# VH-VL binders against L-rhamnose mutarotase (rhaM): the designs that were tried, part 33

Target 1, 108 residues: L-rhamnose mutarotase (rhaM), of Ligilactobacillus salivarius (q1wre3)
Amino acid sequence: MTVRLGQIMHVNPNYYDEYEKRHSDLPVKFPEMKKALKEAGAHNYSIYLDKKTGTLFAYLEVDDMDKYKAIAEMDACKEWWAYMAPLMDTNPDKSPVTFDLPEVFHLD
Below, E stands for the ipSAE of ESMFold2; O stands for the ipSAE of OpenDDE; V2 stands for 0.75 times the mean of E and O plus 0.25 times the DockQ between their complexes.

## First folded at step 16 (VH-VL; framework fv_bebtelovimab)

Design k3 (from k1 with light chain Y98W; at its last fold request DockQ between E and O 0.60; V2 from the best seeds 0.75)
Fold by ESMFold2, fold request of step 17:
Structure k3 (fold): chain C 108 residues (1-108), chain A 122 residues (1-122), chain B 109 residues (1-109)
Amino acid sequence: as target 1 above (108 residues)
Amino acid sequence: QITLKESGPTLVKPTQTLTLTCTFSGFSLSTWGMGVGWLRQPPGKALEWLALIEWDDDKRYSPSLKSRLTISKDTSKNQVVLKMTNIDPVDTATYYCAHRTGYSEGFAFDIWGQGTLVTVSS
Amino acid sequence: QSALTQPASVSGSPGQSITISCTATSSDVGGYNYVSWYQQHPGKAPKLMIFDVSNRPSGISNRFSGSKSGNTASLTISGLQAEDEADYYCSSYAGDDWVFGGGTKLTVL
């Protein structure tokens, strides 16, 4: 069943344009990431940027949370994290610091 | 083992276009994650990064020199070429090509060519 | 001036430990988590000694170590040997380019 996810991340304000560029690299440099997201049923995946703070707001829908969580174990995902890490706040394993937000309202 | 070697003119005149070739072995620039950078070092001065080209032909240039630089590759020959336009005496330096470490390995230059000194006449 | 400041020179006697500092100025150096150190003997190409602040490439002696505190990265050479006499450069990957320090000449007395 589909799970709706809301998340906050942070990008260094000096690198907003580079952040967008590196996301456009994903299908070319990391095709396994695109494939894995599609196999997990990830859709309606949008990331919004508040340029005043560097805050990124992500929304996505995921049909298979087990497959989605498994993405973090892929070598391709670890390389994608390493590729993005210089631009963002990251954990020691280079994954982006991510805050999951509880859903407080939904309208069909 | 990875090796790189720079080649090109030793002496150039102002306003000419400098063309430098990096010939390498021990890796292929068609292999995922591979990158080759160019750097320079004026006599007695610090190192300066110039450009990078990656296996997927993605290219990066030093912001201060971007308008003068063009980087390209010929994967079949294991070569990377740097062109720098409108050469000036301040461009006198030893030019290096170097292998860039993978994304997980610190974005560093781990293997360098021996360097080639390019002198710009006055 | 470089966005990374190193002392112009450092000296030590064989067997001692020495430390070379690399301090980010107020310019943007990308959060300072991608610091590398290079050794360069006269007339030779630079050699990567440390990446990611503290990691040694394969084949680099464990006498070389790196660390960071705040905006200052440090290269420490223990058990100083004559062959360590060289110029040392720090660098930082600043999100979309590389910045280098001005270099430190290490003299082994």
Scores: ipSAE 0.732, ipTM 0.904, lowest interface PAE 1.0, mean pLDDT 92
Fold by OpenDDE, fold request of step 17:
Structure k3 (fold): chain C 108 residues (1-108), chain A 122 residues (1-122), chain B 109 residues (1-109)
Amino acid sequence: as target 1 above (108 residues)
Amino acid sequence: QITLKESGPTLVKPTQTLTLTCTFSGFSLSTWGMGVGWLRQPPGKALEWLALIEWDDDKRYSPSLKSRLTISKDTSKNQVVLKMTNIDPVDTATYYCAHRTGYSEGFAFDIWGQGTLVTVSS
Amino acid sequence: QSALTQPASVSGSPGQSITISCTATSSDVGGYNYVSWYQQHPGKAPKLMIFDVSNRPSGISNRFSGSKSGNTASLTISGLQAEDEADYYCSSYAGDDWVFGGGTKLTVL
């Protein structure tokens, strides 16, 4: 079953453009990451940036949450995190600090 | 084992363009995650990063020198070339090329060439 | 990114432990900073001693260790030996630039 996810992250205000650029390069630099996301059934994946606060809002839909969660264990994902770490608020393992948002409304 | 070696002119006149070549072995810039950087060190002074080129032809330059630098690669020859325009005596330094570690290894320069001293004099 | 400040020189006697600090002039804006340390003997190329704050490359003595607290990274050399006499540089990678400290000359007395 498809699950809708809303997430908040934070990007360094000095790297707004770099953040966007690196995501555009994701399919080329990290094809395994893209593949894993697709295999997990991730779709309608969008990230929005509030340039006033450095707040990122991510929305995505996932068909297989088990596969999606398993992505975090992949070497490709850890390398992606390492690559993005200088640009973002990160946990000790260099994963981005992410806040999951509750869905309070939905209209088909 | 990774090795790198710098080559190019050791004496350059002001306003000319400096072209340096890094020839390496033990790895390929066709391999994912690989990168080669150029750094320099004026006599008796600190190290300075100049440029980086990656396997996918992504290029990075020192912000202060970006307008003067061009980095390129020839994967088939295992070579990286750095061009620096409008050379000045202040650019006199030992120039190094170095292998950059992978993304899981902290993006450090782990293997260096021996360096080549470039003197700029009129 | 901001400059890195190192002490110009440090000294110690054989067997002692010394620490070299590397301090960023600006406060952390949230991004992770990859810190590395390089050893350089006169007339030689730099040698990577520590990467990503506290990791040693293969072949590097465990007498060398790295740490970080706030805006200051530190290189500690224990059991100081005569061969440790050299210049030491810290470096920081913050995403788009590699910045180096001014270097520290270590003298073994």
Scores: ipSAE 0.874, ipTM 0.947, lowest interface PAE 0.5, mean pLDDT 96
ESMFold2, look of step 16: ipSAE 0.695; ipTM 0.901
ESMFold2 (binder alone), look of step 16: mean pLDDT 90; pTM 0.932
OpenDDE, look of step 16: ipSAE 0.767; ipTM 0.922
ESMFold2, fold request of step 17: ipSAE 0.707, 0.683; ipTM 0.898, 0.896
ESMFold2 (binder alone), fold request of step 17: mean pLDDT 90, 91, 90; pTM 0.936, 0.936, 0.934
OpenDDE, fold request of step 17: ipSAE 0.873, 0.873; ipTM 0.947, 0.947

Design k4 (from k1 with light chain Y98F; at its last look DockQ between E and O 0.68; V2 from the best seeds 0.00; counts 0 for: pae E 2.04 > 2)
Fold by OpenDDE, look of step 16:
Structure k4 (fold): chain C 108 residues (1-108), chain A 122 residues (1-122), chain B 109 residues (1-109)
Amino acid sequence: as target 1 above (108 residues)
Amino acid sequence: QITLKESGPTLVKPTQTLTLTCTFSGFSLSTWGMGVGWLRQPPGKALEWLALIEWDDDKRYSPSLKSRLTISKDTSKNQVVLKMTNIDPVDTATYYCAHRTGYSEGFAFDIWGQGTLVTVSS
Amino acid sequence: QSALTQPASVSGSPGQSITISCTATSSDVGGYNYVSWYQQHPGKAPKLMIFDVSNRPSGISNRFSGSKSGNTASLTISGLQAEDEADYYCSSYAGDDFVFGGGTKLTVL
């Protein structure tokens, strides 16, 4: 089963360009992170930025939610979080503060 | 055990290009997450970060000095080179190279060379 | 990244506890700042004492501790000893570069 996720995060207004650049670094610097996402069946993963507020909207589809949730425990993910932490709102463990959004409409 | 050592001229004339070499051991810049930085300290003044180079040849520079700095690595020789153009007496300082910790270690310089004093004078 | 402000000097007697502050002037919204502290004796290279706000490298005395509240990081040295007399620098890494404070001269009376 495929699950659609909508998430809200926040990025520092001083680092909009750096945020985008570092995502370009993900497959090169953090190949295990990309691999883990792919193995979890993550696809159509997109992040949008509202430059007026620093609000990030992430949308992705996941085929295996158990594998997806397990990514958070991987060292590769923790390294990625550490890499991104200076740019965005984080929890004490450096994971990004994320707000899950309820899906209120869908059209295939 | 990680060690680093700076080498290069100790006396440079204004407008010339300063070339410093950092020779290190105990780690390789072919290893994921490794980084080497250059810093300096004018006599009696504070530390200043200059540049950083990582294992994947990603480079970072001080915003104020970026136009004058070029950092490069030779992994086979375990060396990092810093070039600074248009040198001025204000650039007189002790120059350090240092090993940068990994991402999980909070991005600090944990091992330093002994430093080399570079004097700029006509 | 904005500059870090440290007191020019602090002093204490042997056995006392002292604290050195490091304040960022920026009021940036969001972002984790990696703070480190360095000890430097005259004519010597800096030595890493604290990394990532509050972590000690191996071999560093537990008399040294780090903390952060808001835009101010603090280095605390307990049980002050004569050998602790040195300059101390705070540093911060954000998204683009490393910045250092102006340094604090610690005198042990």
Scores: ipSAE 0.817, ipTM 0.937, lowest interface PAE 0.6, mean pLDDT 95
Fold by ESMFold2, look of step 16:
Structure k4 (fold): chain C 108 residues (1-108), chain A 122 residues (1-122), chain B 109 residues (1-109)
Amino acid sequence: as target 1 above (108 residues)
Amino acid sequence: QITLKESGPTLVKPTQTLTLTCTFSGFSLSTWGMGVGWLRQPPGKALEWLALIEWDDDKRYSPSLKSRLTISKDTSKNQVVLKMTNIDPVDTATYYCAHRTGYSEGFAFDIWGQGTLVTVSS
Amino acid sequence: QSALTQPASVSGSPGQSITISCTATSSDVGGYNYVSWYQQHPGKAPKLMIFDVSNRPSGISNRFSGSKSGNTASLTISGLQAEDEADYYCSSYAGDDFVFGGGTKLTVL
């Protein structure tokens, strides 16, 4: 069953353009990440940026949450995190500091 | 196992374009995660990064020199080429090419060439 | 525009521990997550000693250690030896460029 996820992260305001550029790199530079997301059934994946604050708002839908959570253990994911880390708030392991948001409204 | 070597002119006149070639062995720039950077060091001064090229032809340039630099690669020859336009005596330096570590290995330059001195005449 | 400030020189006697500092004059969010240290003997290319603040490449003596606090990174050399006499450079990677400090000449007395 599909799960809808809403999340926030933060990007350094000096690097908005670089953030967009590096995300466009994901399918080409990190093909194992693209494959893993597809295998988890990740879709309708959008990230919005509030340029006033550096806040990123992510929305995605995931068909298999176990496969999605397993992505964090992949070497390719650790490389992706390291690639993005210079641009944003990260945990010590270079993963993005991420806050899950509760869904308060949905319309099909 | 990884080795890099710089080649090019040792004496250049102002306003010319400097072309430097990095020839390397022990890795292929077609392999995921591989990158080669160019750096320089004026006599008695600090190191300065110039440019980086990756396996997928992604290119990065020092912001202060971006308009004067072009980096390219020939993967079949294991070569990376740096061009710097409108050379000035301040560009006199030892030029190095170096292997860049993978992203999870800290974006560092772990193996360097021996360097080549380029002198720009006045 | 960011700069890394290192002392111009430092000295120590064999067997001592010494520390070389590297201070950013302005901070970027990613600035000191990727700090590296290089050793350079006269006439030679730089050699990577520390990457990612505190990690040692394979083959580098555990006498070399790195740390950071706030906007200041430090390289510590314990059990100082004559061969450690060299120039030392810190570097940071922020956004998509690399910045180097001005270098520190270490003299072993």
Scores: ipSAE 0.510, ipTM 0.856, lowest interface PAE 2.0, mean pLDDT 90
ESMFold2 (binder alone), look of step 16: mean pLDDT 90; pTM 0.932

Design k5 (from k1 with heavy chain S104R; at its last look DockQ between E and O 0.14; V2 from the best seeds 0.00; counts 0 for: pae E 15.8 > 2, placed apart)
Fold by OpenDDE, look of step 16:
Structure k5 (fold): chain C 108 residues (1-108), chain A 122 residues (1-122), chain B 109 residues (1-109)
Amino acid sequence: as target 1 above (108 residues)
Amino acid sequence: QITLKESGPTLVKPTQTLTLTCTFSGFSLSTWGMGVGWLRQPPGKALEWLALIEWDDDKRYSPSLKSRLTISKDTSKNQVVLKMTNIDPVDTATYYCAHRTGYREGFAFDIWGQGTLVTVSS
Amino acid sequence: QSALTQPASVSGSPGQSITISCTATSSDVGGYNYVSWYQQHPGKAPKLMIFDVSNRPSGISNRFSGSKSGNTASLTISGLQAEDEADYYCSSYAGDDYVFGGGTKLTVL
């Protein structure tokens, strides 16, 4: 079953361009991370930036939520978090502070 | 055990180009996550970061000195080269190369060369 | 990046604890996550003492500890010894460049 996720994060106003640039590094510097996302069936993954507030809105669809949740335990993910941590709000473990949004409407 | 050593001229004239070489052992810049940085310290002054090069040839420069700096690597020789153009007496300093830790290790410079003093004088 | 400010000098007697502060001028949270501390004796290369705010490399005495509150990172040296007399530099990495503090001279009385 495919699950739709909506998430809010925050990026440092000084690093909007760097945030975008580093996502281009994901498949090259972090191929295991990309692979894990694909294996979890993540698709239609998009992140939008409100440059006025530094607010990030992420939307993605996931076919296997168990595999997706397991990504957080991977060393590849922890390296990715560490790589991105200077640019954004993070938890003590360097995972991005993320707010899950409830889906209030959907149209196929 | 990681070691690094700086080499190059110790006396340079103004307007010339300074070329410094860092020769290292104990790691390879073909290894994921590895990086080598250049830093300097004028006599009696604070440390200053100059440039960084990573295993995938990604390069970073000090914003104030970017236009004058070029960093490159020769993985087969375990060497990193820094070039600085239009040298001035204000660039007189001890120059260090250093190994940079991985991402989860905080991007710090954990192993340093002994440094080489470069004096700029006409 | 924001500049880092350190006190020019601190002093303490053997056995005491001292703290060196490192304050960022900016309130931006993301750019101050990776703080490192370096010890430098006269005529020697810097030595990494603390990385990522509070982590100690192997071989570094547990007398050295790091912390951060708000825009201020701190290096604490407990049980001060004569050999601790040196210059100490804080540094921050924000993903695009490195910045260093002006350094603190620690004198052991």
Scores: ipSAE 0.803, ipTM 0.930, lowest interface PAE 0.6, mean pLDDT 95
Fold by ESMFold2, look of step 16:
Structure k5 (fold): chain C 108 residues (1-108), chain A 122 residues (1-122), chain B 109 residues (1-109)
Amino acid sequence: as target 1 above (108 residues)
Amino acid sequence: QITLKESGPTLVKPTQTLTLTCTFSGFSLSTWGMGVGWLRQPPGKALEWLALIEWDDDKRYSPSLKSRLTISKDTSKNQVVLKMTNIDPVDTATYYCAHRTGYREGFAFDIWGQGTLVTVSS
Amino acid sequence: QSALTQPASVSGSPGQSITISCTATSSDVGGYNYVSWYQQHPGKAPKLMIFDVSNRPSGISNRFSGSKSGNTASLTISGLQAEDEADYYCSSYAGDDYVFGGGTKLTVL
């Protein structure tokens, strides 16, 4: 069952351009991450940046939430987090501080 | 395979700036996920963490000493430098540099230099 | 800042097991914090014995084990040997800074 996810994260305002650059490295430098996202059926994955506040807005759709949640246990995911961590707000394990947003409207 | 060695003055005067150099081999600080930290141990007392520098030039400092510390690296020389300003006799300690592991090895200091005793004259 | 509390000393006879505790006043040891244990013989640099609460580096005897419950991490040494006599430090890392415990002197009787 496909689940729609809306989330916010925060990037350090000094590193907006570097965030975009490093994020484009994901499919090339972290191929296990790309594969795991595809196997979970992650699609329509977009991240938007509000440069006034450093707020990142993520939207994605996921077909298999169990596989998606399992990504956090992968060595490759922890390496990806460490790669991105200098640019953004992180938890102690370097995962991004993430706030889930309730969906308030959807149109098919 | 990994080795680190501290170098710098062994006797300093109060108010001077202490400069310590960590020279290492067996890894490159340009390699993803690696870091080098500085720690100290006053005679007969506990270990104290001072600073950390990572492969991507991210820097962390002990909150109580942050205003006095500067860490930097020269990856082409395999060196990390720590500067500590306004030295005082309470800063007398053995100073260590150490290799810091990534998330896979628990962000631990796994390989240490032999240490260098810095004595601050009274 | 949070502090890590260790007993000042522990002792045991050869062949026994002993446990050294490391207790935080906050979530420094619990949740997402990384805990390590170091052994230090007199005049020597510290040596990493346990990382990430319970993992041993290559070359460390399986007589050393680590665990955590709530805000307390523990180092257990089984089959005590004379060479285990040393100071032991715990540390915690939470992404910002490292905190070290005050150290525990282990005496092998």
Scores: ipSAE 0.000, ipTM 0.582, lowest interface PAE 15.8, mean pLDDT 87
ESMFold2 (binder alone), look of step 16: mean pLDDT 90; pTM 0.938

Design k6 (from k1 with heavy chain E54Y; at its last look DockQ between E and O 0.57; V2 from the best seeds 0.00; counts 0 for: pae O 9.4 > 2)
Fold by OpenDDE, look of step 16:
Structure k6 (fold): chain C 108 residues (1-108), chain A 122 residues (1-122), chain B 109 residues (1-109)
Amino acid sequence: as target 1 above (108 residues)
Amino acid sequence: QITLKESGPTLVKPTQTLTLTCTFSGFSLSTWGMGVGWLRQPPGKALEWLALIYWDDDKRYSPSLKSRLTISKDTSKNQVVLKMTNIDPVDTATYYCAHRTGYSEGFAFDIWGQGTLVTVSS
Amino acid sequence: QSALTQPASVSGSPGQSITISCTATSSDVGGYNYVSWYQQHPGKAPKLMIFDVSNRPSGISNRFSGSKSGNTASLTISGLQAEDEADYYCSSYAGDDYVFGGGTKLTVL
């Protein structure tokens, strides 16, 4: 039931520190977003940054993919996207350009 | 309907502290997403953003003027106050407060006060 | 903080279309995602005409339109009318601060 997700995004090289800093605002300014993630069973959520290329690698585990997918439709999520959009590559709707990665190996 | 109105002294001497008050209606700064900003415009010159205060009391300031500015709110009175220290004749301008929109309106200033002219002279 | 550059003045005759450009001088990609345009008549407060590059607030004439290409945003006014004579300012929100262009004086001949 738990799904492991690996994702690639990109952040502007001028905003590496700001990208990290703004995630501290998520629980404070965007509590509904945090709540939605929790309700979807998101856990072990980590984002890594390659400062040489601006590449972000996100890993997370999700227990309820339907709820997780529904987050994208929430106003809270859209506000979060808007908040982060100046820092990173985004789609026309300001969602981050995200590349899903296939899992080629796993060890419990 | 949202309205905002600036009040404060119209004449200030150099080195003094300017205190301006924005009184607004039609929205509350206790509401998530709300923000009120201060902007100014010297006579015959361009608009300049000064400061912004959010519903959660988070504040943002113009980088060049940050050391001189303090923005605060009184939610119960629907007021936002801007203080600017060490005033100089170069600070002579019309000062505006304005409502800031959220995501759906591009974080723009959609409703403005009429502005108040502040003249700095010895 | 990114600087925005506008032409000092533009002019047109009634019924014509004019365009005002707003160019970011810095390489800040994010700082140019939220572009707004404001109209200001003499002695009046600015009025929001365009937000988020190309959106019109309620009540704003469809003669006003916005677009962006690269690091240049543009305000287009079609069917120019005498009442359109005013100063126009572009603005950009970058998440932490706001920057404004130097303004453009539009004269209707």
Scores: ipSAE 0.007, ipTM 0.665, lowest interface PAE 9.4, mean pLDDT 91
Fold by ESMFold2, look of step 16:
Structure k6 (fold): chain C 108 residues (1-108), chain A 122 residues (1-122), chain B 109 residues (1-109)
Amino acid sequence: as target 1 above (108 residues)
Amino acid sequence: QITLKESGPTLVKPTQTLTLTCTFSGFSLSTWGMGVGWLRQPPGKALEWLALIYWDDDKRYSPSLKSRLTISKDTSKNQVVLKMTNIDPVDTATYYCAHRTGYSEGFAFDIWGQGTLVTVSS
Amino acid sequence: QSALTQPASVSGSPGQSITISCTATSSDVGGYNYVSWYQQHPGKAPKLMIFDVSNRPSGISNRFSGSKSGNTASLTISGLQAEDEADYYCSSYAGDDYVFGGGTKLTVL
């Protein structure tokens, strides 16, 4: 079943423009990431930036959570995390520090 | 085994364009994740990064020198070329090319060429 | 842009441990994680000793270790040997730019 995910992350305020630029290059530089997201049924994937705070808000829908979670084990995902890591808050393994948000309202 | 070697003129006059070639073996710059950088070191001074080119032809330049630098590659010849315009005596340095590790390997230059000294005459 | 400050020189006797510091001068670089260390003998090209603060490339002696605390990264050389006498540079990847420290001359007494 499709799962709706709301998440927040943080980007270093000095690198807002670089964050956007690196994300826009994802299909060219990391095509295996786009393929894996598509295979997991990830869709309606948007990331919003609050420039006052550096907060990134992500929303996506995922049809196959097992395939989505498996993305974190891919070498290509490790490279993607490392590529983005200098711009944002990360865990020791370079994955983004991510906080899941509970859904409090939904309208079809 | 990865090796890199710099070549080009050893003596250049002010205002000329310096062209340096890095010839490498042991990897292909058409392979995903590969990169080659250029750095320099004036005699008795610190290292300075100049430019980097990736397998997908994405290019990065030192912000202070960006207007003077052009990096390019010829993957069929295993070569990377750096051009620096409007050469000045302060550009006298040993110039190195170096292999850049993959993104997950910490953005480091792991294998370096032997370097070539470029002297800018007065 | 951030600058990296290293002591100009350090010295030690064979068998000692020594530490070379690398301090970022920007107040907002308190936990920087993309620090590398290079060793350079006179007339030679630099050699990568440490990346990602504390990781050793294959073939690098475990006498070389890296760490950080706040805005300062450190290279520690234990069991100092004559062959360790060289210049040492830290570097950091800051956004889309590489920054190098001024270098530290290590003298083995």
Scores: ipSAE 0.068, ipTM 0.749, lowest interface PAE 6.8, mean pLDDT 88
ESMFold2 (binder alone), look of step 16: mean pLDDT 88; pTM 0.922

